# VH-VL binders against Probable Brix domain-containing ribosomal biogenesis protein: the designs that were tried, part 8

Target 1, 157 residues: Probable Brix domain-containing ribosomal biogenesis protein, of Methanosarcina barkeri (q467k0)
Amino acid sequence: MLVTSSRKPSARTRTLCKLLSRFIAGRCMTRGKMGMQELLEFAEGGPLIVIGEYHGNPGELSFYDEAGELLFSLRFTDWYSKELDSYWFSGIEPKLAGQGEIAEAFKVFFHFQRVENDKIDQLPPSSTLIVVGENDIDFMGSGKSLFKLNLRGFKKY
Short names: E, the ipSAE of ESMFold2; O, the ipSAE of OpenDDE; V2, 0.75 times the mean of E and O plus 0.25 times the DockQ between their complexes.

## First folded at step 1 (VH-VL)

Design z7 (framework fv_azirkitug)
Fold by ESMFold2-Fast, scan of step 1:
Structure z7 (fold): chain C 157 residues (1-157), chain A 120 residues (1-120), chain B 107 residues (1-107)
Amino acid sequence: as target 1 above (157 residues)
Amino acid sequence: EVQLVESGGGLVQPGGSLKLSCAASGFTFSDYYMYWVRQASGKGLEWVAEIRSEANSYATYYADAVKGRFTISRDDSKNMVYLQMNSLKTEDTAVYYCTRGYEDYAMDVWGQGTLVTVSS
Amino acid sequence: ETVVTQSPATLSLSPGERATLSCRASQSVSSYLHWFQQKPGQAPRLLIHDASNRATRVPARFSGSGSGTDFTLTISSLEPEDFATYFCQQYDNWPLTFGQGTKLEIK
């Protein structure tokens, strides 16, 4: 799957685009002047995630299906752990944990395997995991938080 | 010893086909993305194709210049990556390098290259 | 695509001198830029990754600097084995793009 940004993204937005794409085993691409049709051609039949900005910082994720239909969006502020600086990504798709509307939307969009919260500790040490909580979405590797999106809003279309 | 060895290059007429091979040794091949990068004589490097690992469902990506004509594939049981080149053009004349990486940007180990010449 | 331009095309220097090689991107690539060294008849070798970090077994005389659109590779005191072609490559924007190269030659 393809991850891109809104047009004229800040450095922080480009950083999140690269990080998110590495985490979900997808590809990051420069937006430039591309419209939806051009982005879909680069996605080659896959879905698309667009990182939008709020006050010049990454602040929105918009999720599009293979036809370019907007499925849902979420608003956030981003946070990064020091653990991220030394972490090596395995290229394996993450598992998904959490409950509620956002977790269900992620499951449908990504088709990642779901893990119940009480079984997270039983995952192999090399596992990556997306934990959808009440106040944040935690992107974890080897049992450590690598980065988080602090939730500010969710909209389903 | 980490090593990549390319083969299959040669002289071919415009419109012809060639299949390049790259043999990997000394590392866990299945964990890595594999790339083909080419270089025309006296020119710069140009990324051509990418194939991801099994963990990423062997996803493939191509430069616009070769899309629809070239196909990248791999056989993890043999530690091999391949590039099938069809409908070759004179502009495809170059040394083709096999390289490994992670994601679509890291290239820390390269083979020696194999020369492809497309001319009549 | 992000166009990467290197200058000068050729640089003629003597052993012991300092070499300064430039790489400019058509749009910001933050610090997501690598430098490669290529000797005649050989494959490229990774020299500097992420603008300023020396790759494994690269001598201390090589250093990289810069961010955004302007990057520099510096060789503090040239050794005979350093006369080669140097390429920069950005990975902030897909597709991956390389500069056209700077050839470092003996005077």
Scores: ipSAE 0.000, ipTM 0.475, lowest interface PAE 16.1, mean pLDDT 85

Design z8 (from z1 with heavy chain D101V Y102D Y103W D104E S105Y S106Y G107Y Y108G F109M Y111V; framework fv_azirkitug)
Fold by ESMFold2-Fast, scan of step 1:
Structure z8 (fold): chain C 157 residues (1-157), chain A 122 residues (1-122), chain B 107 residues (1-107)
Amino acid sequence: as target 1 above (157 residues)
Amino acid sequence: EVQLVESGGGLVQPGGSLKLSCAASGFTFSDSAMYWVRQASGKGLEWVARIRSEANSYATYYADAVKGRFTISRDDSKNMVYLQMNSLKTEDTAVYYCTRVDWEYYYGMDVWGQGTLVTVSS
Amino acid sequence: ETVVTQSPATLSLSPGERATLSCRASQSVSSYLHWFQQKPGQAPRLLIHDASNRATRVPARFSGSGSGTDFTLTISSLEPEDFATYFCQQYDNWPLTFGQGTKLEIK
C-alpha cells in the first residue's frame, strides 16, 4: 500500500503520511512532481492513498485502486496523542472495527480483518486497531488512541 | 468578499463551439472543487461538470448529456475555471453557473456566479 | 441513479403561514442532502446543508429535517421575501441529482 501527499506538502502533512504508512504496514513516498501514472508505478500493482491539504494542514484522504481510479475520499482534521512519542510499531496490519459505510469502504479497500465492537476488549494487548465511529476514525495501539481523524465529510465515487 | 464571475456566453449555431470562463476571488481557490451547473429557462438545475483540486489530481467528471463534447479545466495560478463546449446542440441552451464546494459544505455549492446565458439556435 | 422527487410542485400561501416542503429520494442518502433557494432572475442560494444545518446568514425561520429517504424544509412564518423556488439536492450517490423544485407563491 502506497501513501503519498499532494504536491508541496507541509511538515504536518509529511508527518501524517509517514505515520499512516507505518500504522497500516505500507510505504510512504515523497510526492515531488510525480503524476498519477508515476505514483502507480511505485505502488507496484497496489492501491494508493493521497493526503491532501486544507489551509496548509492535512485535510483529505483520497483512496485510489490499482488502476488509479478514485474510490472514495474523507475530509478531516487531525489529532495526535502523547502516546505516539513512545509507541513501537510492529509492522503488522491493523484490525478494523466500526459500522456504517466508511467502515465497509475501509474493509473492502484494505482487506483488514473485521472485529465486532463488542469484541474489541478481547484483542491481544499488542494489537493495532482502526475504529471507525460516527465523528472520528481512531487509530489505536495497545489499547490507547495514538492519533485520530475527526470526520468532516465522506464521499464515494 | 467571496465571488465567482462568469463570462463567455452568447449566441451560437448548432454544431458550434464556445468557451466559458469563471474568475474566482476572496477564497483559496486551489482547495476547492469547481462545478458547472446549468438551468434551461423555467426548468430545474442540472449538474454539467466537476473538476477536483490538485490534491485529487484535478480529476474531472461529466454528466452523460455532455460527455465527450464538453471539457472542464482550471488554472490555479490565475484562479480560473473553464468550460470548453464543442458540438453544441439546441438542448444545451441554458444559463450556465460556475459554483464551488467548500470543505465545510462537502458537495454543497455555497458560492455561485450570476450565470452566463448560452443560446444555441439556428 | 438516485432520483430525487419534490412535492408539491407549487405552494400558494399567505405571509405569516407555515410552509412545509417535501423531498423524497429513491434510495437512502443518509443525511447528505442540501436545500437551495432561487429567486426569479437570480442564482441559487445555499439554504440548508446536510439535511438540518442552516447556511451562513440564513434566517432562523428556515429549518430542515429528515434522514434516509424523506426530508422536509420548513419555514415557520412566511415572509414576502420568501417567494422563491426551492430545490433539494442529494450528494450521497454519484451523479449529483436535484429535485425538480417546489415553487412557493404568495397567495
Scores: ipSAE 0.005, ipTM 0.489, lowest interface PAE 14.2, mean pLDDT 85

Design z9 (framework fv_azirkitug; at its last look DockQ between E and O 0.04; V2 from the best seeds 0.00; counts 0 for: pae E 15.8 > 2, placed apart)
Fold by ESMFold2-Fast, scan of step 1:
Structure z9 (fold): chain C 157 residues (1-157), chain A 125 residues (1-125), chain B 107 residues (1-107)
Amino acid sequence: as target 1 above (157 residues)
Amino acid sequence: EVQLVESGGGLVQPGGSLKLSCAASGFTFSDSAMYWVRQASGKGLEWVARIRSEANSYATYYADAVKGRFTISRDDSKNMVYLQMNSLKTEDTAVYYCTRQYDDSSGYYEAFDIWGQGTLVTVSS
Amino acid sequence: ETVVTQSPATLSLSPGERATLSCRASQSIGSYLHWFQQKPGQAPRLLIHYASQSFSRVPARFSGSGSGTDFTLTISSLEPEDFATYFCHQSSDLPYTFGQGTKLEIK
């Protein structure tokens, strides 16, 4: 999975790009001056996530299919736990938990294994998990929140 | 002229109930998330509750201090937002303000650019 | 929850002087920090949004700066009508939180 940003990203946006790509077992690519067709070439037939900015902060995730069509977008603010300072990422894809439109969109887009909310505590300590809630998306590792996207909006195209 | 006007405040005994109203005019109310924010005398502002627009299924959010006791609701046909307050406590004594954010199918935007004059709620025996 | 703390609690100055008000967040909040002015008996008034952007019809003497955890509201030359209480507000995390306020009073 390819993750990139809008052009001339802030340091905070670059940080989220690297963090998100590591978390989903994808790769982060510097946008530079690349347009959509060039990005799709580097995605190698896979889908693409673009991190957009809002007032100099990462503020939007746009999800594109392999043809470069926009599937859905999220508006958010980002939050980072101090647990990130010492966290070691494995190369394992995360599991997905949660209910609702965003959880279903993520399930279709990522194809990650689903976990019911009441089974979260049964996951191995090395597991990473994306929990889609009503007000946030929580990116968890070793039973702790590593970073969150506080949800502002969701739009399907 | 964009305007918010609160009403319904008053004196209530502990354990009592009160319903606040906020009347909106001068903007497309149905495209706004509506908030109740309170302020105790000489204190700072405290976020109480939010109700989103129809485009976001009227989703609600409550501060922990009021969760289970207060209910926010709206009537877009009347340009009204309401706060039903039950099981009132002395610490709920405050001026209650109504404020807005733009909220459409793409999500909400922080504005808090328009506030009502406030309505005083006093919870005392 | 993300807490915002304002300092000083009270700032005593004379008209014509420069005022500097501080707001510190317990977590990094990017630029999701807004400044409000409140006069006795009145609702809050938005002055600065997104840390540094002046709101409509706000006098040019008001400016904001900062990002992450440390934010400042500056009034370059105080006018009599500026003596009021100022609140900062973070909109990065739910629940949204406000500072306790800085009261700007005449020396």
Scores: ipSAE 0.543, ipTM 0.851, lowest interface PAE 2.3, mean pLDDT 91
Fold by ESMFold2, look of step 2:
Structure z9 (fold): chain C 157 residues (1-157), chain A 125 residues (1-125), chain B 107 residues (1-107)
Amino acid sequence: as target 1 above (157 residues)
Amino acid sequence: EVQLVESGGGLVQPGGSLKLSCAASGFTFSDSAMYWVRQASGKGLEWVARIRSEANSYATYYADAVKGRFTISRDDSKNMVYLQMNSLKTEDTAVYYCTRQYDDSSGYYEAFDIWGQGTLVTVSS
Amino acid sequence: ETVVTQSPATLSLSPGERATLSCRASQSIGSYLHWFQQKPGQAPRLLIHYASQSFSRVPARFSGSGSGTDFTLTISSLEPEDFATYFCHQSSDLPYTFGQGTKLEIK
């Protein structure tokens, strides 16, 4: 799958694009003037995530299927941990934990293996995990929070 | 051709100061965290300091042995990393290496994959 | 802080032999352990990252294994150029730490 943004993204938006793409074992791409048709070609039949900005910071994720149809969007503020500097991305798809309509949308969109909350400590040491909470989405590696999206809204289309 | 080249080493007396430089080329410098690591003669490697990328507000972190005496900085317009060393002690005598935490858009992420050849700092009276 | 301890301090072997180097962490570091080679007068060179992933252009005779606290670097058949000092390095927690090294020398 492909992660991209608007043309001329801010430094924070470029950072989220790279981090998110590495975390989900996908690709990050500079959009430029490309329209949806061109983006779908670069996605090579995979799904697409577009990062939108609010006041020059990343503030929205829009999730498109392989045909370019908008499925849902999230509004958020971003947060980055100091642990991120020492973290090595394994290239292995993350596991998904949590409940609620966002967790269900993620399950359908990503198809990541869903893990029960009481089984998380049985995961391999190198596991990466997306934990969908009521107020945030926590992107964790090796039991440490790496970055978060503090939720501000969710919309299905 | 990814390259890091350290310079600015030399002989100083205890209590003196010295500023090291590291010139980077062949990669997108502004996307990398940059590090100084040192090695005393015949000894192991010791992490000294880190400075994060612009995306992480250029945040810095220091080993306890150098806190308050050393300052790491960078100039992304010149592809340079610096280490200002003040109040030098004989224990600071080492070869100082510049290295990076490489990061690209492919999702590949490497720690300390490229090192400079080092610059020698000798602190003696 | 997380201490990584290497053993043995010195390993004396001949070309063609198998070398096994050990690294132990003072607390679990998952797979955030990396192996470096350093030849005299040279900067360290990354060999293995994430415990078991070979870095680019590293010969296939080098392999890494382990997770948690116990890690091993194996050189399946020593070549003359492999006689060097090897360091392990943890990147799980700040401050980053290095082992004190294992010197692999020709018998």
Scores: ipSAE 0.000, ipTM 0.487, lowest interface PAE 15.8, mean pLDDT 84
Fold by OpenDDE, look of step 2:
Structure z9 (fold): chain C 157 residues (1-157), chain A 125 residues (1-125), chain B 107 residues (1-107)
Amino acid sequence: as target 1 above (157 residues)
Amino acid sequence: EVQLVESGGGLVQPGGSLKLSCAASGFTFSDSAMYWVRQASGKGLEWVARIRSEANSYATYYADAVKGRFTISRDDSKNMVYLQMNSLKTEDTAVYYCTRQYDDSSGYYEAFDIWGQGTLVTVSS
Amino acid sequence: ETVVTQSPATLSLSPGERATLSCRASQSIGSYLHWFQQKPGQAPRLLIHYASQSFSRVPARFSGSGSGTDFTLTISSLEPEDFATYFCHQSSDLPYTFGQGTKLEIK
């Protein structure tokens, strides 16, 4: 999996790119002048996530398949926990919890192992988890919220 | 020196088709998300369509009123944005404006800072 | 969708008077609210972007305030050229929406 951004990303967008890529056990790259074909080649056949901006801040995730087709997009505002300052990413893929259209889209896109809500507390302390809620997506590590995306919109193409 | 110029408006019958064009100059066109906004006579402004570049693939979004009938596209090599309008209805009658969201080094600016003069589309039998 | 509602629909004032225009959003939109001026036969002109920032070449008598759901455009002392229709616009949520407009006319 490859995470990138628009061609001229802000510092905050670059930060989210690095953070998200580490969380999903993927890679982050600076977009530069690269086109879709170059990005897909760089992704080595994996899926592609592009971070878009609103007023210099990250505010949209666009999800592309291996062919470069836009599958769906999320509009959001971001929130970060202070727990991120001391958190160590193991490089293991996160698990996925939640229901709804976004959860289904994530399941198809990431192929992460799904966890039932009542079993979340049984996960090992080293586990990372993406929890898709009604109003937000929570990225959890060691049983704590690391960062959240407050949902503002969802579009399936 | 930044400028947008619309063209292609005219009179068309209900059910007909029309293609609008917008020519951009004075700025790096590829760094902008482009929009169509329309205004019926004596009425307010209505957002119609957006086209934005993501990863050399264009993301499009449409107002519900035009979804399935209108298609927005762009040609960055020509600094052009287009609006293909099919199955036109009388309620589509309006002045159609082209406007932009410009992406500088800090990201997209969401305010429509530059507008064209507009082109009139009249749908009537 | 996020709806933005302007008040009043029509405002009748004289040159030199203070004008206060209101715009209310159906949900919080932060500072993603912009003000446009439009004169007959012309395209909209951006006056204030992101609630309170004056756009280029906008006279100092124009100012914007507010955040969240309630926003205000103020013209401290009206000039003859200020009589026009004013629109607020939110760019927080798709689909983007505009207010219905406030017509500022000469009393």
Scores: ipSAE 0.014, ipTM 0.577, lowest interface PAE 9.9, mean pLDDT 90
ESMFold2 (binder alone), look of step 2: mean pLDDT 89; pTM 0.894

## First folded at step 2 (VH-VL; framework fv_azirkitug)

Design a1 (from z9 with heavy chain E54K; at its last look DockQ between E and O 0.27; V2 from the best seeds 0.00; counts 0 for: pae E 13.4 > 2)
Fold by OpenDDE, look of step 2:
Structure a1 (fold): chain C 157 residues (1-157), chain A 125 residues (1-125), chain B 107 residues (1-107)
Amino acid sequence: as target 1 above (157 residues)
Amino acid sequence: EVQLVESGGGLVQPGGSLKLSCAASGFTFSDSAMYWVRQASGKGLEWVARIRSKANSYATYYADAVKGRFTISRDDSKNMVYLQMNSLKTEDTAVYYCTRQYDDSSGYYEAFDIWGQGTLVTVSS
Amino acid sequence: ETVVTQSPATLSLSPGERATLSCRASQSIGSYLHWFQQKPGQAPRLLIHYASQSFSRVPARFSGSGSGTDFTLTISSLEPEDFATYFCHQSSDLPYTFGQGTKLEIK
């Protein structure tokens, strides 16, 4: 998986790009002047996530398949925990929990293993977890929230 | 260098049909979503139809006012987008513009940055 | 549908004056608001895209601001060529919609 951003991303957008790519065990790249076709080539057949921004902040995730088809997009505001300062990413793919359209979209897109809500507490301490809620997406590590995306919109194409 | 040129407008009777064409040049046409927007004389702009790129399965969307009567299509090999208008009504009278979805540096694509000069469609008995 | 409403309908000013045009959306559209200029017999011209970003070749006297539901187009000092009709446009929700326009005319 490849995570990239707008052509001229802010520092905050670059930070989210690196963070998200590490969390999902993917790669982050600077988009530069690359168009969609070039990005897809760089993704080497993997899925593509593009971070859009408004007002100098990350505010949208666009999810593309291997053919460059825009599958769905999320509008959000981001929040970061202080726990991130000491957290170490193992490079292992996260698990996925939650229900609804976004959870289903994530399941299809990432192919992460799904975990039932009542079994979240049974995960190993080193595990990472994406929890899709009604109003936010929680990215958890070691049983703690690392960062969240507060949902503002969801579009399926 | 980027240019859109509409054609096919004219006078037609109510219930009649007309097909508009838009020729694109100066950019990678196949990567862009294409739109039709119309404007009645002395009135505002009205979105009519959208057709997405091949990468998005050529998905089409229509305003409620034209749904079931108008069909948008494209030929990427010719850099052309079309609007087939059937069962025309007097309220369809307008200048019809072709415009593209702009791929800006922010990662948003929805703005209409290039417009043709339009083609006039008059529906009258 | 998401309705965008412009005010005022007509604005009468003189060259050199400051012009302030408003556009309000019926629901939050984030920054998915664009401004167009149109002169008689011509196609619309993109001025501002995504609320506050100036499009290429647009004079610096044009600026856009706002987010969510309330947006403003400002012309700091009017030039003779600026007298035209201005439209706001939302691309957040289908169907895409336009404001009814503000006609900027010479006083």
Scores: ipSAE 0.006, ipTM 0.580, lowest interface PAE 12.1, mean pLDDT 90
Fold by ESMFold2, look of step 2:
Structure a1 (fold): chain C 157 residues (1-157), chain A 125 residues (1-125), chain B 107 residues (1-107)
Amino acid sequence: as target 1 above (157 residues)
Amino acid sequence: EVQLVESGGGLVQPGGSLKLSCAASGFTFSDSAMYWVRQASGKGLEWVARIRSKANSYATYYADAVKGRFTISRDDSKNMVYLQMNSLKTEDTAVYYCTRQYDDSSGYYEAFDIWGQGTLVTVSS
Amino acid sequence: ETVVTQSPATLSLSPGERATLSCRASQSIGSYLHWFQQKPGQAPRLLIHYASQSFSRVPARFSGSGSGTDFTLTISSLEPEDFATYFCHQSSDLPYTFGQGTKLEIK
């Protein structure tokens, strides 16, 4: 799974690219002058996530399938926990929790194993988890929020 | 000088065919999704068909009312989008507009910001 | 399919008055709601995109608000050129849909 950005990303956008890609056990790549066809080749048959900017900050994720079709996008503001300073990314694929349209889109896009909300406490302490809430998406490691996307919109294409 | 210019409208009998054209200028046409939207006299707007950018594999989408009868296509070398309309019905009578939507996730302008003047299609006996 | 419904169908006001036009979506569309103006014999003109963001060269008297299912277009002080039909348009769910329009008429 490949994560990249719009051309000429800000430092904060590059940071989100790295964090998101490591969290989902994917790759982050600098967009440079690449078009969609080149990005799909680097994705090697996998899906693609592109981070777009709003006023110089990351503000949109666009989700493309393996054929390069834009499926849906999320608008957000980002938030980062101090826990990130000491967190060690394991490369283990996260599990998915939550309900609603975004959770269903994530299930279809990522194919991560879905976990019921009442069984989250049964996960091993080393588990990573994407929790889709009403107002945010919480990227959790070791039972703590690492970073969040505070939702501003969801668009299907 | 960003503009879209439709052509090819006219009078046609039910069951007939017609091909609409839309010429684009003043923007990077290959980065846009192109739409046909129609408006019957005294009524609201109704989307008809979409063809996506090259980056999105030229994927097409059709309103149910025209699926199987209409075909949208584009020629990026000529900055043209077309609507081939077959098996026309009287309910297809409308002004047909072409419009664009930015189809590269680099900005906020994903709404229909540029419209043509429209071309009238009349389907009657 | 997500239906957007506009009210009122017709709004009769005088220049200088405040106009308030409503658009309601049949399910949540976040902020993916856009407002267009259309005068007779003309193509639609984009006024507000993403619920509340004015498009380029749109007069400051036009403003949009709302999120989710309930949206409003406000014209703070009507000018003679503002008497037209206004459409809302949702771009969250396929098929994308337009409202039926609100005709803003001079009283």
Scores: ipSAE 0.000, ipTM 0.562, lowest interface PAE 13.4, mean pLDDT 86
ESMFold2 (binder alone), look of step 2: mean pLDDT 88; pTM 0.888

